# Designs tried in a protein design chat: miniprotein binders against q53ft3. Part 38

Target 1, 195 residues: q53ft3
Amino acid sequence: MFGCLVAGRLVQTAAQQVAEDKFVFDLPDYESINHVVVFMLGTIPFPEGMGGSVYFSYPDSNGMPVWQLLGFVTNGKPSAIFKISGLKSGEGSQHPFGAMNIVRTPSVAQIGISVELLDSMAQQTPVGNAAVSSVDSFTQFTQKMLDNFYNFASSFAVSQAQMTPSPSEMFIPANVVLKWYENFQRRLAQNPLFW

## First folded at step 5 (miniprotein)

Design mJ41
Fold by ESMFold2-Fast, scan of step 5:
Structure mJ41 (fold): chain B 195 residues (1-195), chain A 94 residues (1-94)
Amino acid sequence: as target 1 above (195 residues)
Amino acid sequence: SKVRIRVEVRHPDGRTVEYEFEVESILEAIRFAFRLAIELKEEGAKEVRIEIRVDSEERMELIAEYIIRAFELAGAKEVRVEVRDGKLIIRIRF
């Protein structure tokens, strides 16, 4: 029913169903995760009036799960991007998973999806800075692309002392632009989720 | 392996247009997705149906994720994904 996507990892489409209305994805090595995408596979829509509340859980210092509400997916908006970096220091959210014996290995976080009434979802507030707007998501992608270009291009920089002074012009060797493009293409082909 | 993409676009005036594309790499598929989403939004498309066939289920799901993101970022109101006969079908509504 659901898919979960993390930068640098294989997409997960086989959620563990822990109740008739509850699904869980495991996120090993969660300290390295910045963003998570949750989406519906589209073969089975939510029943009318229902949607999915998306939660994130990690083990606290005592090994106890801390569940936080990230946001929602619905038939009208069947995908959502969440920023989970920095959520380890937050307060836990009200959640429907408390009575479940969900056993996890150390250093493994979880994404939980609870199928709920839209009215119930409207009464809940996601933790701050978790949901990524479409503008923020596009900005994040563009910034990562620009950061990659800047870092790669700077590796070919020569000192000002090594260039003939030309204060009316700036020059970038054409070969540097081509090598950046090749490097970006290679990285994206190896791992299209590297950002 | 090539990724074959079929796109059917419905416009507000009732006009339906079909396109076929082939992309050679995941990078090309990602660029195609964002370019397509922006272009169809600007053309005033109301409904878009995309069919994708590749040799790898992991590749289909990855490409679908990028298409979903691209159309969501372009302002789509609804994006639905369906798997049928070894094809990934994405239905978008602006």
Scores: ipSAE 0.000, ipTM 0.122, lowest interface PAE 16.3, mean pLDDT 66

Design mJ42
Fold by ESMFold2-Fast, scan of step 5:
Structure mJ42 (fold): chain B 195 residues (1-195), chain A 94 residues (1-94)
Amino acid sequence: as target 1 above (195 residues)
Amino acid sequence: SKVRIRVEVRHPDGRTVEYEFEVESILEAIRFAFRLAIELKEEGAKEVRIEIRVDSERLMERIAEWIIKAFEYAGAKEVRVEVRDGKLIIRIRF
């Protein structure tokens, strides 16, 4: 059994079983989704030598489903985060002069989980821009750390006129924090593992 | 002053490991939080318990927020916070 989470939406834990080894979650209004988390509920592990291949499907310009392999979940890695914003049918699927005031019911995308042999899964190459790698995860965490630290430090910035001198406290100019933040971001962009 | 952080990690196979860390600045604590969250996620940790005692109540709150944020970004399914015996306790489940 599996779960599917989209930020800002109710967690789905009732996948539709479409075959003995295949499970599907529906994603309505999928064009608004940036990331999807797929995870195991922890009640039933995969049989030895097996894991789950995670697929994403969306309707193409002709309304036909297009399936893409996002990545994998296993007993050793029971959850995975996928970025799907780059994998959706683009605005370019619309005819240039055919979209005058046309409002249609949003299409439904799907997350599919196929229980497969680990050997079979190892032969596949994951889509590099869909899965969040360890390096990408570290980069995201570090960028969020920088953003939140800068915002936190800036929330304590006071003008010179608002300062009350205290011999037990040190004050750091806001521009020093900004310079550090900018330098750290530049270094992170060049090598996310530099610290 | 120094911030003392105690970490207890429970793995899926039932192993429990305890660590104690000491950091001298908020930046070091933030770096520690993200590094810890990433490493424990990669090791397949099941449950994590973090205890923090700091000199300032305000500082404790900010450090706790960063630890909570780091583990949420690492994919923790549950993060709970409790105050007990003058310590802030953060319990995490992957």
Scores: ipSAE 0.000, ipTM 0.141, lowest interface PAE 13.3, mean pLDDT 66

Design mJ43
Fold by ESMFold2-Fast, scan of step 5:
Structure mJ43 (fold): chain B 195 residues (1-195), chain A 94 residues (1-94)
Amino acid sequence: as target 1 above (195 residues)
Amino acid sequence: SKVRIRVEVRHPDGRTVEYEFEVESILEAIRFAFRLAIELKEEGAKEVRIEIRVDSEEYMEEIARFIILAFERAGAKEVRVEVRDGKLIIRIRF
């Protein structure tokens, strides 16, 4: 039902179901993670009136889990980006001499998803600054991605358009990529949530 | 860590268009897949063929999964996956 993504790592799409309404993803070596993306796969929607509360858990100094509410995913908002770097830093205060001669081992954290009533979710407050603002941050990420796509696609298309033989292949000229880019930017500016 | 993706699009009027893209990260792949699916759906694409070739087959599996997800979410009626000549081939029909 759900997917979990960390930049530079293999995506997880097979959550462990630990209860009828609860799903968990393991995050090994979580100290190297700054952001986590949680999303619905789109094949099975939430039942009417329900959504998913997204939690982050890491082991404290005694090995006990500490759960924190990051935010929510719903049928209307099926993906969310969360910043977790500040959350894990609060557990272990770093002392320069205390960290000397201590081998830093990978720690395993978890993302938990609890299927809950939308009314119940509305009464809960996520930890501060974990969720990434949809208007500013999603637009910025999408714009950055669009720029990367345009640069790679245009560079490749121009190079390939000058290469023969491949007479049976049909390539888009750089101008078509530019027009697609401009059209998508216009649509995104009008409604960042249209996609 | 680099993946080359070739996309061939067929429109109802018989016109075909193709382009290629390199993905540097899995987050980039996810964003690309969702936007590609929506744009092609809105352009009235009838059929789409995607070829994925990677240095690491594990990375190929992840990217393919998100491309499949993106097109299913955009309303594709059929998504087929095939492995041929060391490439992952995804065929989509709207």
Scores: ipSAE 0.000, ipTM 0.139, lowest interface PAE 15.1, mean pLDDT 62

Design mJ44
Fold by ESMFold2-Fast, scan of step 5:
Structure mJ44 (fold): chain B 195 residues (1-195), chain A 94 residues (1-94)
Amino acid sequence: as target 1 above (195 residues)
Amino acid sequence: SKVRIRVEVRHPDGRTVEYEFEVESILEAIRFAFRLAIELKEEGAKEVRIEIRVDSEKWMEYIAELIIRYFEKAGAKEVRVEVRDGKLIIRIRF
């Protein structure tokens, strides 16, 4: 369901499921990590009214995990970038992983994702040194992209029709462009996650 | 087949950071790249370079103009899109 990425490393897409609603990624050599990207793979959306709270954990001097709330991912905002450099030991936050017995390696940090109600998430405050970014609506981009592509292809076809015919020229038939545009719009309207 | 994405970001302080992703399709790769670029812009990134491995360079040439227009609308000062060496390369300056 989720992916996790650190600069200069291959993406992790196989989270360890530690509970029905909890997923964890291991981050080895975490002292070299400044930023972490967490994202949804797009194949399985959250259930209606649900989202993911993203936590970061590192071992304290006694090997005990210190969990910090970094932010959230939702169906409407399926990716986020977090700055984890500068997080301090002993700055614990309220978190759902507190009752879990997660085996720790002293040199390994973790990203935890807890599937929670959106109403509950709205009442939580992420740590101050975790950068939360926002993104424009994907549906707005998709519509603009389709409009621009259709206009471009249609304009190209008209221009080619106005020129001296050449067998080496490539044409995009207007009917093909129209059928593609209509089919894509129909599919997008029926399932906004199709794209 | 899975699609590989490489992203390089330059921050105002001169620091550069690289990211690598693998996603399920070229459409997912483009979707992810656009969202990541906008999020990096909001985080204060000065320049973002995105490379997506592609199987067909000819198809990618047709969408280059659309990519440029999208990021110009999103506030980019300069956008360059190239298709070469089996890669779609997007370079954005904010």
Scores: ipSAE 0.005, ipTM 0.210, lowest interface PAE 11.0, mean pLDDT 66

Design mL11
Fold by ESMFold2-Fast, scan of step 5:
Structure mL11 (fold): chain B 195 residues (1-195), chain A 104 residues (1-104)
Amino acid sequence: as target 1 above (195 residues)
Amino acid sequence: SPIQEEFEKLMEEAREYMWEAEELFLEADELYRKGDKEEALRLFRKAAELYQKAAELFLKAAELAIKNNDPESYKEAIRYAEWAMEYAELAQDYAEYIQRELEK
């Protein structure tokens, strides 16, 4: 359902599902990470009235997780960019991952996504200034590329659903979509400051 | 240094071609989705051309970085060149796919 991207690393699209409504990405070597992008893959939307609260967890000196709320993703805002470099010494916030304490190695942080009611999410306050603004050139570019992806994927899915089956012809469009998605993901993973 | 100035100039010019190519690529994709395949084909071909031009400039910048004994700038320029070449290939693949589609 979700993707997680760190500049210079392979994009992650296979979150570990730790509960019906909770998903986790591991971030190894997190001390070198400044920004994390969380986005929806566009294949499965949130149910009406639901969204995702995005949390960041890093291990304290004893390996215990410290969870902080970064922000949200929704059907209307399916991607978000977070700056985490300033958050690694902060106090943990209230979080729905209390029973999950699954950080295992001292150098591995986690991104957690909790699927929650939009009304519930509106009452929560993310840690200060974690989300980057749309005036930032990286954010503007990322939004543009993600919009392009969602539009392309949506149009392709509709076309495929309505088309008469033809094994040979159907296979070629699927290959084109896969190649576009892989290059899009590689583009995001490379250098967000490349301009 | 004069070599560092030329390096930065080439990198800047290459980035400008990358942005031009990306604008055309996104426009071509939009036209393709709307069913304007002839215009999409034209713009994907133009995007590929500009991505290729960007790659050439990044490679020239990489050569200057080697002369300047600057491995970090070399790695940056090569990464950008590879990126531009990959997008040129993607745009060309789209164009070939559309060309074949139009020939049926």
Scores: ipSAE 0.000, ipTM 0.118, lowest interface PAE 16.0, mean pLDDT 68

Design mL12
Fold by ESMFold2-Fast, scan of step 5:
Structure mL12 (fold): chain B 195 residues (1-195), chain A 104 residues (1-104)
Amino acid sequence: as target 1 above (195 residues)
Amino acid sequence: SPIQEEFEKLMEEAREYMWEAEELFLEADELYRKGDKEEALRLFRKAAELYQKAAELFLKAAELAIKNNDPESYKLAIEWAERAMYFAEEAQLYAERIQEELEK
């Protein structure tokens, strides 16, 4: 349903479903991460009135998870960029993950996505420093990179559906995602946005 | 159905133009970095043409989805048309900048 991208790392498209409405991505070596991109994968939209609340969690000095609300993804805004470098020592936010017990290594953080009612999401306040709001070359580059991947992945899935009409769900083979990432990583140094 | 088959054909043709345009766009950038500005300009212009062609085909697909009473296919085709138009404009902007450089 969702994808998670960190510059210089393999894109993650297989979130761990931890509840009917909750999904998690692991972020190893999170101290070296400045930005995280979260995006919707399929042609299956959120049901009307629903969206995804995006949370970031890291282990505090006592090994306990600290969850912070970063922002939202919706049918109208299916991708979002979050700056997490300033949040690694912040306070916890009110969150729907409760007291979930997850085995973590000291340097592994997580991105959590909770599918919620839009009315409920409107009542929540994201951490002020998480969303990238200033227009800059990195934000533009990351948006274009995300658009390239989303278009590639979605077009491939549509092609598969057209050839073999199946259940109304998209399937993107892992090797196709890997090939896209390898090609994009190779072309990262040749990025036309920075010439 | 014939309308559904035509829709799928248009979507697939549009995607092929979009992928070809992306390849040309990246090749143009590499040529520009190597100092081959004239060839880079040619490929950026070609990429813009192909993105524009993709947009036209996505819009035709959207039109067929309306006739087929398929709002989900319509929404999908429109979203891809908008993306193709966006990238066509980006390629055109790069071409214009290079042309200005060549004119000094």
Scores: ipSAE 0.000, ipTM 0.104, lowest interface PAE 18.6, mean pLDDT 69

Design mL13
Fold by ESMFold2-Fast, scan of step 5:
Structure mL13 (fold): chain B 195 residues (1-195), chain A 104 residues (1-104)
Amino acid sequence: as target 1 above (195 residues)
Amino acid sequence: SPIQEEFEKLMEEAREYMWEAEELFLEADELYRKGDKEEALRLFRKAAELYQKAAELFLKAAELAIKNNDPESYKRAIYYAEEAMWYAEIAQEWAELIQKELEK
């Protein structure tokens, strides 16, 4: 349902589902990551009154996750850009992932998405310095990320078509990526502030 | 091998059901927003059924991956099975909500 994109890295569209309402992406070598884009694939919307709370975590010195609320994605705002370069020493915010035994390795951070009621999400406080607030730079940065994502996905789809199908390989449907890209572009053109 | 060929066939068949379910789900959502609740209900129910069929095929593929000692294929098949089951649940939840609205 979700995707996660870091500039210069392979896009992730296969989140690890750790509960009915919880999804996780691994971010290896997170010290080199400045921004993360989290987005809905655009095919299946949230049920009415629901959305996704987006969390970032990294392992502390004891290997325990420190979770911070970055923000939200909803049907009305299906993508968001977060700056994570300053978040490594914050204390954990209120988070739904605390009881989960997620195996971690050193230098691997995670993005977590919790599907929650919008009313519940409205009562939570994101880390203020994670969100990108400038409309001009935000739009330009996102346009570059979308171009990078589409070019990468298109290249991958062509390469995959030339390969013999293998059970050990993940298949990413080109149609899903293209449909999402077109849908997102249309919405951005109508209202640059929808996201 | 025959097991690997059967695995890929199951994965492809499951994906086809996912595509069809997705199309129906999106059409149902649009119909609901336009006020055609009866047709939306029908399509959400059909989408749920197709997502459930996809999940069954992904689970069958996962069983073959175990027999073939391929843990990565197993993990991939389980991931998509769970995704299909979740979408089936969402589609069914929408159908139940619409059915209640129509019973007024």
Scores: ipSAE 0.000, ipTM 0.103, lowest interface PAE 18.8, mean pLDDT 69

Design mL14
Fold by ESMFold2-Fast, scan of step 5:
Structure mL14 (fold): chain B 195 residues (1-195), chain A 104 residues (1-104)
Amino acid sequence: as target 1 above (195 residues)
Amino acid sequence: SPIQEEFEKLMEEAREYMWEAEELFLEADELYRKGDKEEALRLFRKAAELYQKAAELFLKAAELAIKNNDPESYKYAIKFAELAMDYAERAQYLAEWIQEELEK
């Protein structure tokens, strides 16, 4: 349903479902991460009137998660780029993951996606400066991120061509990644503000 | 081995159909959002067909792997067959939904 990308790392396409409407991705070694891309896979759209609220969680000094709202993904805007460098526990956002007080490994953060009504999402305020807001800087960052993602995914796919398949491993077809990249790049070129 | 080469050929062909189906699915979604429901319906139906073809090839690869006593390749192929079938069902569901809207 969803994908999560960090520059220089393997893309994650299998979120852990923790509730009917809640999904999480683990981000190990999160202190080295500056930006995270969250996107919808093109196979399952949100039901009409619904979208996904994107949260970031990191462990506090007691190992308890601190959730912050980063932004949203919708059928109309199925991908978003977030800057997580510099986010800290000082203020937590109101979040639907409060009932899931799961102690985390100290070095592992999470991206959480909560499927919510669009009307409810419109009333929420993401943490300041989490989303890339400048059109020019956003376009430059997006192009760099897409190049990094495509190069990394292609390298991974090629290196795996000579390896025996493993049932525990997840492989991403390079052709699908290439097509996603071309489609997204075309939309960005046609309207840089479509985000 | 020759059997491993046939397995990889089937997996590669299946991946090509998955890629084509995904492209059509994304285009259909965009057309629907723009109000071109007739064209969106056509492309969702085509995407469903291609996902089904991918599933058939993944299943054929899985059958080849199990006959070759290769449980790792079998599990890998079955995983993608199930995924392709799930995607086909979702594309078909959306097509049926749009068809119903157009019949009003």
Scores: ipSAE 0.000, ipTM 0.095, lowest interface PAE 21.3, mean pLDDT 70

Design mL15
Fold by ESMFold2-Fast, scan of step 5:
Structure mL15 (fold): chain B 195 residues (1-195), chain A 104 residues (1-104)
Amino acid sequence: as target 1 above (195 residues)
Amino acid sequence: SPIQEEFEKLMEEAREYMWEAEELFLEADELYRKGDKEEALRLFRKAAELYQKAAELFLKAAELAIKNNDPESYKQAILYAEDAMRWAEYAQIYAEEIQLELEK
């Protein structure tokens, strides 16, 4: 279901499935790795309300894995890039891989993916600076655009028997969408940070 | 409708740029693995360029969907644009990393 990419290394598309909802990629010689991309394969989406929490694990001096939460992948954001250089001296995060805390070889790190409820993922705090993508700003912006669109359009919703087959159906005139678009563009031009 | 036909045309054109960018990205990665860093750098940069082009076209399609009062198509076009922008950024990051290696 998932892929893992490090520049200059063979892409990994066959994660080791260690539970129905848990997947692991090995990263040998991890000390030479700066960035890792984790992504969803193909068109098979997460079930509704589900997403993937992405963890990074490296062996400590005793070979025990130290797990850190890097971030998330979801149907809306099916890939993410993480900077793992500099994360190798931190303390472990709370993680769902407790049963996998087995002594490991000193040079092999892991990427772990746990399929979880989106509501549960929202309660988690990733380690600082792991996500490097500037498109987080773009994603936030587009989500605000969608929110503004639906709020604006819904304020003009009307029920008209002549316009719908059933009086219980709501109808939104096409010009309301155009008004929202024009208003949103005008506000962005005046103040790009209004979102 | 004519607007729907133009929307589908933009989506298809954007997808073609995405497919070409993906091919170049994978080729760049293989070249880097084989030690051809200069060619890998060139192809990662070209992949980023094509992903950015795809994103631009998906955003144009999203604008048409808004004008056509089609929120489902708008949402899909935006998600594709976001995906294209992410992969453009990934290609650029890898290109920058290789560029730094070549300068050492």
Scores: ipSAE 0.121, ipTM 0.616, lowest interface PAE 6.2, mean pLDDT 77

Design mL16
Fold by ESMFold2-Fast, scan of step 5:
Structure mL16 (fold): chain B 195 residues (1-195), chain A 104 residues (1-104)
Amino acid sequence: as target 1 above (195 residues)
Amino acid sequence: SPIQEEFEKLMEEAREYMWEAEELFLEADELYRKGDKEEALRLFRKAAELYQKAAELFLKAAELAIKNNDPESYKWAIEYAEYAMLLAEQAQRFAEFIQDELEK
C-alpha cells in the first residue's frame, strides 16, 4: 500500500503491518537522515472517508519510542515530504556535558502510518518543524518528481496490452517504482542542491 | 561480449543526456519563477531535446539487448526509454505554456 524513500537508500515498499490499521517502516542509522518521503503505491486506495496519519518515532535515552505526528497522506494527496533533521533528540539543544564524548549505540527509527477517519485527522496538529518550505529547492524538485512518478505509473498502467483483473483499481507495479527510484537517485547524486 | 559492451556504452550515454536534461529542466523552472520567461522557454526546449536524445539511445540499447538474447536488459532499457519520453513531453508542455504566455 505504501512506499517510504530516503535519499541514497533502497526504496521500501513492504511496510510491516503491526495492527489492522497500522503500518511501520524501519529507518536504520536514522541520524544520517534529513528528509523522508512517504507515498501510496496506488494499488489499494483508502476506504471512503479514510486517510493515513504519518508518524516518526525514535528511541529516547532509555530505548523507549517517542512518536511525533508529521502529517498526512490521502487518496487526493497520496505523497508527502517531511524534514526530520530537527526532530531528533540532542539536535539543536544544549547538553550539560557538551565537551564529553558520549558513544551512542546504533539505533533504528520508524515511520508509522495509521489509517484514520478524515474527520479525526482534521483535529490533529502535526509538529511544526516537520513541514518543508515551498521555497526549498529540495521540496520543489521532489514534488515535481513525485508528480512525474504518478504520471509515469498511470501512463505505464494504461499502456498495458492486457487489463488488470479489476480495471477500476489503481495499479502501480513494483518494477515501475524501482525504475522511478533509480532515476530519482541519479538526480540526487548529480545535483547536490537537491539536498 | 562486444554487444554487451556496446549496450553499456549506450546506456551510459543515455544517462548522461538524462542528467544534463534534468539540470536544464530545473534551471528553467527557477528562471520561470523569477520572471525570466524567455530564458526559461529556451532551457525547457533544450531539456526536451536532450530527453528525446536519451530516449533514442535507450531504444538503441533495447534493440541491442534483444539481439544479445538478454530480456532483463531489454526490459530496463525500454522502461527508461518510456520514462525519458514522458519527461520530454513534460518539458515540451512547459515550453508550450510559456510560449503561449509570451505571445499574448
Scores: ipSAE 0.000, ipTM 0.133, lowest interface PAE 13.9, mean pLDDT 68

Design mL21
Fold by ESMFold2-Fast, scan of step 5:
Structure mL21 (fold): chain B 195 residues (1-195), chain A 104 residues (1-104)
Amino acid sequence: as target 1 above (195 residues)
Amino acid sequence: SPIQEEFEKLMREAYEYLEEAWELYREALELWEKGDKEEALRLFRKAAELYQKAAELFLKAAELAIKNNDPESYKEAIRYAEWAMEYAELAQDYAEYIQRELEK
């Protein structure tokens, strides 16, 4: 009924059904995953008044799953993209030199979909909705966004320089990107909340 | 093919929203720098809405690429969806900060 996509990996279209109303996708090597897309496959809609709550889990230091609500999919919104890079706690993170033995349990996370009543879903708050964030977290997020913007926009500037233009595709001049990045980084260094 | 034509239509529609959102985002940044906080707030909010619309269309295009067993088109659509989503978040963050400043 559902599909799961991770950039650079094969699409998963066969969720493991673990209960009548619960479906799971395994995400091996989840430390390398930034975004996950969850979508409905097509012809089988949710029953009237029902939708899917989308959860993410990773193993804690004891190997127990820690579930977090990411969001929802419904007949009206049958697909959603979720950013999970900011949701990993860091607990159970592998040490650079910490291989205990050759038979190491792979780092496997899961996407869970629970079919629930729409009114019950409306009462829940996804963890990705940060109502409050520390100054340190905000500064780190902002620096990551600066890096992401510069790297992404620069890749398009290179593509355009190679004479592969498309009228309906956005192309950004490299000098404009660099100037924006330098100005924004300069202001951020002086006052992290300048905007 | 019908699937390929629908993919191209979705990508084109998404690009148009993405381009409009980017122009509004840039204008909002310039207005904020000039001290026109109320107008900057309005444009950041509008940019966030358009980035979200672009992301939704890119995701639909990615779904079609999967059905058509086309991993390159899928990667392209997901890359654009990721960009649109990141910029929607940035625009929302700017709007939230400006809103807090105006409430002082």
Scores: ipSAE 0.000, ipTM 0.123, lowest interface PAE 17.5, mean pLDDT 68

Design mL22
Fold by ESMFold2-Fast, scan of step 5:
Structure mL22 (fold): chain B 195 residues (1-195), chain A 104 residues (1-104)
Amino acid sequence: as target 1 above (195 residues)
Amino acid sequence: SPIQEEFEKLMREAYEYLEEAWELYREALELWEKGDKEEALRLFRKAAELYQKAAELFLKAAELAIKNNDPESYKLAIEWAERAMYFAEEAQLYAERIQEELEK
């Protein structure tokens, strides 16, 4: 239902379901991870009024999991990029005397996704500024892409009356979509801020 | 700067994967319309893989930008990573729907 991507590692698309509403991805060797991407696979939307709260956990100096809320994914915002590099350090590291004689291999962190009510999620505060992507920027980009595509493709609108039971069915040729994408890519390369 | 050169290399490689993924995605849509579901499925899966690869490279570029104290390049790379993942999700959605149909 969900996917998790870490730079330099294979994408994980098979979360471990630990409860009806809870899913977990393991992050081994988490100390080398700076960013994590969480996304919905798009096949199964959240039920109406529900979304996913994204948590990060790491073992503290006592070996106990410390869960932190990173942010959210919803049907309207199905992917998010989180910076976790600043979350791996603990206050316990400021007292090295207390860490003497510890033999541990706590090298596995976790990403947890909890399916929760949107109203409940709205009242929760994520740690710091872990979410690094701009929802507004991504939304503007997507909307401008759609607007640009529609304006470009409108000149190629065709009526497909052949063998269709529906009257006035309209199709846009695939080559028009490809040409629009090529034009969009060229324009974006010349001025990334035009979108 | 060597870090700046490596950043530009990663961004270029990521864009190349995006372009290749889009070509496969477009071809998959055409095959699906023609009723060649098995080949369409193969190409949608390949497109998703390449979009994910692009996202991975954009994330690596973002890490270099942070190390180089360049917040603008960091933002650019992160935004492109998110967009690449969006396209990967769309290709994955098509692949899963076709897979379900083929299993009937």
Scores: ipSAE 0.000, ipTM 0.147, lowest interface PAE 15.3, mean pLDDT 67

